# Designs tried in a protein design chat: VHH binders against Rho GTPase-activating protein gacA (gacA). Part 14

Target 1, 338 residues: Rho GTPase-activating protein gacA (gacA), of Dictyostelium discoideum (Social amoeba) (q54y72)
Amino acid sequence: MGSSSSKSSSSVTVASSIDYKAKPTIDELGTSNYSGGLEVSKNLLDFNLGEKPCPLKSVVQDQFTISNSSKTKLKFHFEPLQPKEFQLSFSPTSGSLDKGKSKTIKVKLMVNQKINTNHKVVLRVEGGASHFLTVKIRCETGVFGVDPNTLEHVEDEGFRVPYILALMKRSLIDNGGLQQEGIFRLAGEQTEIKRLKEAMNRNDFTSSTDINTVASLIKIWYRELPTPILNSIPTEKIFYSTDIDECVQSAKNLPEPQKSLLDWLMHLLLMVSSFSDVNKMTAQNLAIVVAPNLYDVSSSNPMEGLVLSQKCVQFLHNVLSHKVAVHKRESVAYEVLS
Key: E = the ipSAE of ESMFold2; O = the ipSAE of OpenDDE; V2 = 0.75 times the mean of E and O plus 0.25 times the DockQ between their complexes.

## First folded at step 5 (VHH)

Design c20 (from w6e with S31R R101K; framework vhh_enristomig; at its last look DockQ between E and O 0.07; V2 from the best seeds 0.00; counts 0 for: pae E 17.4 > 2, placed apart)
Fold by ESMFold2-Fast, scan of step 5:
Structure c20 (fold): chain B 338 residues (1-338), chain A 123 residues (1-123)
Amino acid sequence: as target 1 above (338 residues)
Amino acid sequence: EVQLLESGGGEVQPGGSLRLSCAASGFTFSRYYISWYRQAPGKQREWVSTIYSGGSTNYAESVKGRFTISRDNAKNTLYLQMSSLRAEDTAVYYCARGYSKLWYDSGEPFDYWGQGTLVTVKP
């Protein structure tokens, strides 16, 4: 024996356990082998079908069938286990099943606290082999590199966006990021980027004083989208649009979710550029450092990819510069009137 | 028609206090972040403080702990409470409206400035 403490620390430990040491009795195994037994239609209850995260405080439902292939009536019950992170119910919780009969078991799950776990459930059978079921719960897959439609959304000052974007923006604002010289240009330290990215994927992020790391993660979030924002604009419009109004109209005509994601990002970048006297990040500087995260040209030939990359930077620059030019024109008017 | 009108400036002794106001009209005040800037004669304009539509605030390091920015959305008014005033706080103080949420809304100016209110700190 070597300095081993009991695992019985908390409901979190119970809910996070992937090991179950209870075994069917020899009698239970013997009965199933000689006379048939209770059969289940599935032993994995996956509440992440289609890789959607389990919603919080909402009931999700699944079902499976139990069948009695034995020559005798079988009595069954699900062993109670009360994790605090979620509520799990089986209907019926117990019963009897006549020989040759089947019954549908309805399963309801409500998650109260974000958790990723493979929870083990035991279906006990009197006179038959016990069944061990796995309940797979993933409240949040990672927030990076996923379809944005699968993410929890929140309203951020009139924009409906994935929750993580609103948190990162709030972190920047609260820590003076919009007034920091080189914001979005200066990179965060790579080890800290990895640490915070992992925290965000675990839903364990509220704020960070590391401004450059948070700004880097906003750019990484857009870069890792399955479909980059600007790839949703027809290539011909990016290549041949020389007029600022054409660029603006192309952006306005984006499909969802790209349009809402671009609208939110443009507002953030305009907030940043409004402090360019302090942070030194003009519309041109922002277009240069942000546009590369909004398109993917890896499938293009090298010369075509270079031209498209330059055109995407020019597209974002044109859009941001249009707004900055209007702003400068109004600012000059007010200064002349002073 | 968008208007920003500053008031509350004047002469004070070092260590004194003043409260500046900025009355806003012609737009939905609660939707915008609003900033205080200042400009001393012969100097460049300096950012002082910002209050965002959600209520978060930021301050220049030189004024942190001495100045407090606040807003009254019902009165469409922005405030700057200034305490422990120093000679270097002498400047014309301006309020400035931030950008519209709709970046493609070309029908509206994106950044308006008021005409300013003079603060003079002299013994």
Scores: ipSAE 0.331, ipTM 0.742, lowest interface PAE 3.9, mean pLDDT 78
Fold by ESMFold2, look of step 6:
Structure c20 (fold): chain B 338 residues (1-338), chain A 123 residues (1-123)
Amino acid sequence: as target 1 above (338 residues)
Amino acid sequence: EVQLLESGGGEVQPGGSLRLSCAASGFTFSRYYISWYRQAPGKQREWVSTIYSGGSTNYAESVKGRFTISRDNAKNTLYLQMSSLRAEDTAVYYCARGYSKLWYDSGEPFDYWGQGTLVTVKP
């Protein structure tokens, strides 16, 4: 049994009401006896997380240089801290630095939960003044690349989905997207995709007349999920399922939120395919352009990766075709009686 | 609550015209496809016409060229303009909202129905 996700949450957890306090300066009597001392190349370690989804459980790195401009050897160490909200390490953690020498300190940060804080770190220098470093962590919660359980949800046509998906769908429908030739096949312009994506991450999006950009961003939203939807289905069920009923059952067995996210998407694609006489997007065409956004294959065997990607397209087409067939069967039955 | 209320039915001579209305409330009307159905005495309910949220329309073969479906999203109202009426058009006419909460099941394609309005075409 393999689980691709074990931490689901619809809320942001911030650090407690306290930040780690700056440590006292060591005895400066040792510092007063010589000129110069340990110099640091920067006192601020700014992890640029504010323009991106919060990269939880991912290691990010920075570095800085310490230099000994004094006349004597200096010993240094970073005070050990045990923060709960993130893992922070320095390499090397301690050491000595001869006159005129410099040393690069590598810094690794892994954020375990969403947090906005200025964390103080103390670099203790034996025989010199201590330094206080600020580790600035701004892990803003965008709507792309995050665990969907952390997002605000809304009811959209009976599906519980993140608000941003409902807004993108409304934007498409209100601006004639269902009648747009090549919707989901034709890509938006990359500069517009970036601009709208950033606006969405800032919670500054209501609607756009740029249909192809919004359709691209729906696909991108799914592609950037920490756990792609189809990765929550056993690979054997994807690889060997040729029967529509088996594919539908596998989709029904998805845990939330994956089930609601897939169901919502299939319903949107059904609506698009209902206008295929105008927009030219059949269920098959939609499966081809959408399925690559729903799985992540890692393989050293390129042929196996190609086969799996084709199977994911077939899986999605089977699920969508079931929905189309149910809709058509009910409509045709009524027309025969008229 | 979701409500659909049909009106505009009545008695008409063969070859005459009627306009049916369906007033919708309790939901975002412009985002749903809406259909007309009819049921003659002693017969099964039959599909008449559908209008999609984008304005596309579709018609049963028996009414093509005689009936026109339309919608006014500002007034949350669906219309059916009926012309060249025949005795076979005598039925109770219903409007229906076109979505179901259970897309995987073979359930109804419509989740809310009006109470209907009677159209009688005299022999």
Scores: ipSAE 0.000, ipTM 0.137, lowest interface PAE 17.4, mean pLDDT 76
Fold by OpenDDE, look of step 6:
Structure c20 (fold): chain B 338 residues (1-338), chain A 123 residues (1-123)
Amino acid sequence: as target 1 above (338 residues)
Amino acid sequence: EVQLLESGGGEVQPGGSLRLSCAASGFTFSRYYISWYRQAPGKQREWVSTIYSGGSTNYAESVKGRFTISRDNAKNTLYLQMSSLRAEDTAVYYCARGYSKLWYDSGEPFDYWGQGTLVTVKP
């Protein structure tokens, strides 16, 4: 009875070369007044907790309203969620909404385990555009999922950033992260990610030899920010990010602390890209794997969300490419002067 | 002042061995990852190996299994033990200090480089 060890071929999803040349004009992305869709009163569910930690094993409630702005009756359904860490329920879970009618959806959350996360929920509409809702859960004070301004900051390579970022970067570098093939692309081990994240939240992290886990944690840190960094940039600026200079300018115009956080990250990615001959992580590859963690696509239209995600990648790629180009020029100049 | 000084280069026959050294001064050696690079005549500089502050090592595929990077933090010295040398290993070998605050300005992922030591593999 030969136990066929199914080698789970981790299909390295070769990030398909995003043909950025397809300039979907916002016009072509017609503001389709998909006037024919379901409207949602809010996309973020925080259960009115504000900055208060979510209680464990207690039910907290939120609500939002869905409205049918279409010409026909719409059917909707919330995709089932079965996370281990929490229970989330929608009432009603499914239903129909007549033209011009609205319905209040009640949301119940019970957190079973201490977690900080932004969980995405999908509201499916038959024959219409699906909506994404963000469920904000903050059960603990830590270094993840909190306001960066509440964290201890240090100067790291000229950037004022939370100490935890500096530690993770140092750990990444000291353990060969810069030359690691597929760094930031390769996922860390989920159990280890969880363990280290918890340790970090307790200020009990010094270093880790698992560089892919550390890289993942950097991405997770950015993703779990109360507000993703690039959401501070006007959507239009991201969408029209065809011009490198415009992207760079938009990045420069970020408020603090988002500016410093982005600049710090760009610097790290610049370092990584400098070893692209070894690690195979070009500026483009890095943008592909990192950008999704910097932007929350709150689009009610999945297609729009996809396009916006691609534009976000392009935006980040442009910013990083500019940095690479500047760095190369400076390097050449130094060689000529030396 | 930060200084890196390579030594140990020379002429060796194919299949031979050579040990390079890089003496470091002017900084806390143990806190930095240090790398070996090499530049063959008419070719671009290429990464060879890195030893990290934690002691982990990485190698280019071309030298993997033949070269061994090591460090002595007490002596502030980096080593590259080269074995089974090939003609294609002929190059000037450089020691480079890993990232510091100044690396960006230098245009390299390393902020300090040695002058290099020549290794020639020929019959």
Scores: ipSAE 0.000, ipTM 0.253, lowest interface PAE 14.2, mean pLDDT 82
ESMFold2 (binder alone), look of step 6: mean pLDDT 80; pTM 0.800

Design c21 (from w6e with S56R R97K Y104T; framework vhh_enristomig)
Fold by ESMFold2-Fast, scan of step 5:
Structure c21 (fold): chain B 338 residues (1-338), chain A 123 residues (1-123)
Amino acid sequence: as target 1 above (338 residues)
Amino acid sequence: EVQLLESGGGEVQPGGSLRLSCAASGFTFSSYYISWYRQAPGKQREWVSTIYSGGRTNYAESVKGRFTISRDNAKNTLYLQMSSLRAEDTAVYYCAKGYSRLWTDSGEPFDYWGQGTLVTVKP
């Protein structure tokens, strides 16, 4: 073999828009197979390691070799694609190969949400025919960081929600979580959170006596949604909704599945706050510890992000306080009738 | 149809004991947590104790060490054994099954509460 310069080992991440799911052009399909010139060691990048799914939120790597069998120097580049469900990078993304030389292309993949696909990548060659590479992706059947509509749903106290939420709630209640001082405020140990989260992603969870870890995982489940619940509400409505009625109306106007997910969560927090004399978690305390998991401020400048964070806490507190007041009114009416 | 029926209340001297019962029907009793609440004259309803489906128990600080909650799943019955009773324990005691679903401003029907049983601690 011969050594090549290492100065060209820059990685760029490419992502596919929804337009990529449209049918490939006839030209791209017709020029995808080229013999003589630029050759590739494989046309299929299979990240499923002997049929095992790709893990979520972890980097997996593969590599292949390109070689120049032509009589001239060839220039190549990978076309920029922007997939929403995963990040895919090639190193180098582009370059030149002298006659008779080869180069290793390193490929990195991180799957952000559940997807099963055969993704097409175009390797363009100046003065030669292009290659189509197939990237075969199947992710683990996890429950975190996935579109909630892809999960099995169950009925829980009149709510239709992903089964993992019902299991976590049942585990929390059965193990005395409603009576636990600092519930949702006290964090579980990071190692236990990771272990139990992985068990949940493998559908190997029924219950846990570790109350703080389960409560932390409920918050993490909402935080890792592809679209955080409150990001579905216009920022202006969160900023300028000053009273309970405005906040409640904004919550009612949420699209599915965000509306059902918020309603279920508010009901759970209502249950928790009803034991605040023992657990010390009032509606306000719950809003403070839960709201940061329902909104992503990362696109905001630091000052705007701080104000948005405070407004999200106020918004959640207003919605939860309304549910507490409704529950108290219903309970009083029952007492009068009974 | 969910039904909860409390019994066992009455008049007792300070330091005395009473056992309250709650007979449940219309649901799978063993699968639900059930709570005792009380309401003294002119005061807000106060949580007293909860027993979970797995048998774990919790108590309000004011009754801890004096009251014991238990359940008999074969008889679909919840108990509250009260000892060392004080004048401040005088209240109507209620059995409650969970919370109603509150998904909107309109809510769902009330928590499933029993009719209550009166406990009076007289000197």
Scores: ipSAE 0.000, ipTM 0.202, lowest interface PAE 14.3, mean pLDDT 76

Design c22 (from w6e with Y33W W103Y Y104S E108K; framework vhh_enristomig)
Fold by ESMFold2-Fast, scan of step 5:
Structure c22 (fold): chain B 338 residues (1-338), chain A 123 residues (1-123)
Amino acid sequence: as target 1 above (338 residues)
Amino acid sequence: EVQLLESGGGEVQPGGSLRLSCAASGFTFSSYWISWYRQAPGKQREWVSTIYSGGSTNYAESVKGRFTISRDNAKNTLYLQMSSLRAEDTAVYYCARGYSRLYSDSGKPFDYWGQGTLVTVKP
């Protein structure tokens, strides 16, 4: 609430939101279903092709055919739209069809704001009845590369985190990921990573038996954050922190949401390292494969970037080692899993 | 005091079946993952199977499809149902409390292991 997410463009190849006609009535919609000199190859334009939702700020295309089955020449035009959340165009926008002729109409859609809707479009016919088309728009909500504060949060083992993180962790644990040799080191297959990532973006994910792909997606989720976790720590504090206490203090000084996201991740890595005798992933090995996903090197100097990379691995290893030590002390006192 | 006690081992012929049990005491059994390990003569201990506190399971590739791990939280007992046994399954079988893994690096012993139960597959 309180923020206008509406967008419009004055120079586009899609329909303008400035010009519009009165919306058709229910009676007009009913009438068009049973008459007209034009036949349309489909009345539903669904831009979710190949099990993919419509992406945001990208042009997607569909097409259909109109045919003149009447005994006279027919003229047609698509009525102007008033979209605030999306832009929709038809090519050709208007024209004429001789008797017995057909024409392919190309439809382009660009969604500017997250929306799920069934939009009605009127195809007006001079010398015949109008047609009504349904444009079904289902766009990706996105959970990768977005501000984590915009995502739905859940409680997971005492942490309040974006729902997708809890789902990926549950999938990993339920499918034996903690005992998987090379977990977080071995990558998933690229095609499967892409497939599951797209499923997660459209809220079509609950679990996957592909352990390495889910582990890869946890790393990718952190890597694609608008502000990577360790980029929220001043570079000099990463560079000059030499012991566990200094690294832990820097981690404690992280702003939200980075602090909670790091804390949750460290707990997951603690669980993984507890199975290191079977999965071969020690705290050090986890730091090596996970740390590169927690920072983006802004330096143009390759040598400085290499040193910073090594320092980020050392930083993550120190923070994780501290968490192991703290958890060991608390567990001896209470004998409780969180 | 944490205690794990394995039972159910014995001699079987190839293709036979055995059910191992591990009785646990001294901790909240339902909150921990518990694993089966085995040690064949002259070899290092190898992981066989794990059951998570939520009931999910994982298996070593060599036993997948032949062994089934299960737990009874009301009885604080872990089970390993073994079928289609082979000569190479001959080993002492151990249960281990999974929470002890949080205290160890790779290759270090658990804080709590059972005494083991011997399984011998003889032709």
Scores: ipSAE 0.000, ipTM 0.200, lowest interface PAE 13.8, mean pLDDT 76

Design c23 (from w6e with F29V Y32N E108K; framework vhh_enristomig)
Fold by ESMFold2-Fast, scan of step 5:
Structure c23 (fold): chain B 338 residues (1-338), chain A 123 residues (1-123)
Amino acid sequence: as target 1 above (338 residues)
Amino acid sequence: EVQLLESGGGEVQPGGSLRLSCAASGFTVSSNYISWYRQAPGKQREWVSTIYSGGSTNYAESVKGRFTISRDNAKNTLYLQMSSLRAEDTAVYYCARGYSRLWYDSGKPFDYWGQGTLVTVKP
């Protein structure tokens, strides 16, 4: 039956399926007594329309309430935002709130470029501690092209990764992918890639005997990340790192979630290369076919882009070769030679 | 304790047949990815065949059409049926648990290898 809480939730343009009480919030980090008198009615602004992607170049709206339960007048302001991909505004942007009073904040969002992100907004209160709001923007539904932190995660051989990655890996392995000649080099048929990608986005995927299509979809999943893995490494480090140790250190210094996603992928490629005697895919061959999916050079001059593409292949090859060498040294200690 | 015990090796003439067995204890064969490898004197270990947890199978090109991998879930045993044997099939044959030659995360050793069983193809 209709309750005041359900009516309050229905007043927003975007319906949120997120239980704000069940999710960790910035308030759980111990907001100080300075901000204890200012309360927000919600900390998640969800501009995902459920089954519909957030529209491009169109204004969507949401609102929330701020309340002053303290004994003193409070002043507030929202810190300015300058993102390239979207415009976000709060009305009012700043003000003062008398003791016992509440004010409705109207929020307007216009997305200029396709993006899936959870953006943090800071609400400053005179007296110290800040409130953090999460703005959830999704221009695609499903598992491709989305912020990986919004996906269900599972444990896969010591890695905590989005469930779809673990499913695709199991499908490859269970259907003989590690022993298939040209795995990751041979492409799946475009029609089948599209069909299976749509099934994955509908959560209607368990396994496929089409090894090349599943391998292609793993590469596409990495290519369609909102921030490609290697774009998180400064371009000069990619360009000038020629030594294996430098490349390995750059990979270790990646922020999350990129670090965990790269580590899981490197382990999968290490498994593939361990069967290079049958599948013909060496660390070098894997670097050539995988690296283009980990870096976006579209913003570069064409000549500079070609050089960067070659450097990204070299970078990935160095990281993989290091993993191969480490594994070979470790595995020899446990082999019976007689 | 995980154990793999290969048996069934011996001497056979070219064109002959031989069946190898791998008895597993400490884990369930039907729930795992189990492979056969072989190693000829002075050569690196070569992958021969795998049976996947779902029951599908794969083979190295050199043995495809001549060898058949199977399992008996009730006996927790893996088999390799070899036919049309050639001199180049002479090797020590090993079974291994898992789908890779890799060290598992969390400090686990490389996939479990058995002691092997010698197959000699002599005219």
Scores: ipSAE 0.006, ipTM 0.280, lowest interface PAE 9.8, mean pLDDT 77

Design c24 (from w6e with F29V Y32N T50V N58Y; framework vhh_enristomig)
Fold by ESMFold2-Fast, scan of step 5:
Structure c24 (fold): chain B 338 residues (1-338), chain A 123 residues (1-123)
Amino acid sequence: as target 1 above (338 residues)
Amino acid sequence: EVQLLESGGGEVQPGGSLRLSCAASGFTVSSNYISWYRQAPGKQREWVSVIYSGGSTYYAESVKGRFTISRDNAKNTLYLQMSSLRAEDTAVYYCARGYSRLWYDSGEPFDYWGQGTLVTVKP
């Protein structure tokens, strides 16, 4: 090696004002955003080419060209930006263009939170009029992979949960899901899962007779949470909690909304387990097929990932088995007292 | 608002038949999952049969071929036709919407249960 380099990563551009509520102006449209000496090859940076949503925490790129058609050297710079939901950078962030010369500007976008916005960026030109660029960001907005607190909540049998969970549970039960052999174990067809998931994201779902697809989508909904349920429990607690009481206490200590989401799910799985004589899905079988959707093992030490996966199954089995035992004890106590 | 009222229980000899009724109010039977459960003396509640909104029916292994669940959508009423009754079928029979919360801590259950109807199969 022997190289001495203390170079930092590229600077992020920052703007102090964004016009989200203003009436569209002529400067926001086409070639009308022209400085009279500096030309831009496009004034719309559309990161949703082909209707593809912007992924979270992944860099997407675009580029455009600036050209100097004036008689003098021009200096340019992009106004600083401090958006909360995304990171946007221009390379170069500033520079100069000789008469008749062009430069390619590389644009990098990383979205940290799901948003839909037309963000305005100001390109300042020394001695000329400013250019206004529109950055179009469209993320998948729906019910999957979003902060559950942003979703409409409903009352479902004593639980206050996102409405889509109540709809999926109702669809599952009303179409015989509790009595379906292999429920939650048998997967739906991938094309039908995709179709129904898209319908749910468009708020175009009421019910489906495809039991396995709906059960798969309940698992997918938990898997795609920004913070998986069990990732809210320290890995050490999951890994080294061996008895049922320790697992139950860790579940009870979950922060909201994870606690309510886990409680609702455990109640649904208790219902399923109560029909295990018909559906063949015991607490153990349910733990095996559901637990992988509740923990992101990629956040752990990769060398321990396989063992941690097995511990997550054990954790969920212990919590669910406790719910089954409590249900039996409470029903017996109620019958004796009532 | 939501109520389930069971009727039709009584005393019957082994091998006899009874038809239980469950009259629903405050919700539509054809749009819901409705089950029959029973509780024998000194035993836990057990699921007996279910009918789904689409009309699909399922039965516990102990009653298959002997019991038939049905509904009359116009009357908003659920039925359980019981035949070839055995001493082991002696129980209080309940109809329930959804999954029954068998323990009640603060008043109303999460699911709606009827008051039950007693079926006694005399030796």
Scores: ipSAE 0.000, ipTM 0.312, lowest interface PAE 12.9, mean pLDDT 77

Design c25 (from w6e with T50V N58Y Y104S E108K; framework vhh_enristomig)
Fold by ESMFold2-Fast, scan of step 5:
Structure c25 (fold): chain B 338 residues (1-338), chain A 123 residues (1-123)
Amino acid sequence: as target 1 above (338 residues)
Amino acid sequence: EVQLLESGGGEVQPGGSLRLSCAASGFTFSSYYISWYRQAPGKQREWVSVIYSGGSTYYAESVKGRFTISRDNAKNTLYLQMSSLRAEDTAVYYCARGYSRLWSDSGKPFDYWGQGTLVTVKP
């Protein structure tokens, strides 16, 4: 057993110029002994070194090794592709490997347009199985599906939150979202959601008059968190919390950053529910449409997943109802002081 | 510091009219939506109307067609023109900047409303 250091080692295995993959073993019930073929040192080419975005109009490089473990000469070639957003090249693009030989393949990428994609490449082998490679390209630091602690934070009405949340909330409110009938219930158009999400990921968003698309993106932002908010609460507490006090206590015991993110969201939903006479979105209605974005139902039993979904709705409704009750008590206290 | 000061309240008979004003200071007035709220005796504070920075206006159903919200960005002043007043309009009227900080249960002090102005509709 090794080090107690907090940083992961970049080298946990001894790499070989031949192949770092172990020789395949054949099960006792196999039809023949494995004679070898073309072997690839890695199937993922990740151009986001140190989580930095790929620079525009600049060449970045990676490499991997191919090896011939068979008893015969193998020919290979990479299928040609001409994407518009980037240029990708392999050197050599094709060749032959004698038995027992290895070659290093150099990969060069130049991104012409801001893009986030997992591009598939096919390595064809004459007399052997083809290999499928994934090229991971992230041109800009995105705001969806990332650790929220990596994002720039801003002050928003007493909350310190990722800047994109404050922008989406301001866009929603400034364009009449609080008074919009069916807010958070009605989805934006799928193509507009995708377009605006991509703009947000490349830091090209300030505001949008498309209320339903912005509301949908707030829900999607929470859904795509690496750790969904309520997944930080033990499942049994979600199942067995029966009253408001139990749910509120579970919410207050959330770790950061989930606790602050939930508090900010509940504040937004409280504002929405305060206009329920015009927008028709009660605390119950908001819990129904928002809760599914706060928990990832991981279960092999579909019936268990259905019950858990209903319990998550009830949990969120109880937490929101507490916030409504606190606000009502504060309003009464203010009247007494006035 | 954010400050809001309401004025223009008073006693009026049913069917009468009043114009409320809210003078704002300490922030860029033109950049925020501003709302009117009211609180009747024995009731919680309720929303009345809002005007957004772009000029869009919305009203509670009970006041729609009778009240008109407007703003003068050069004077940093919000207005509520009230007509066809009814007994149920009797309340203290408040203006609030953007988000009401009273919503927070995080324990942070929040108060972005004025002191209010009393409107009494007496037969």
Scores: ipSAE 0.005, ipTM 0.389, lowest interface PAE 10.6, mean pLDDT 77

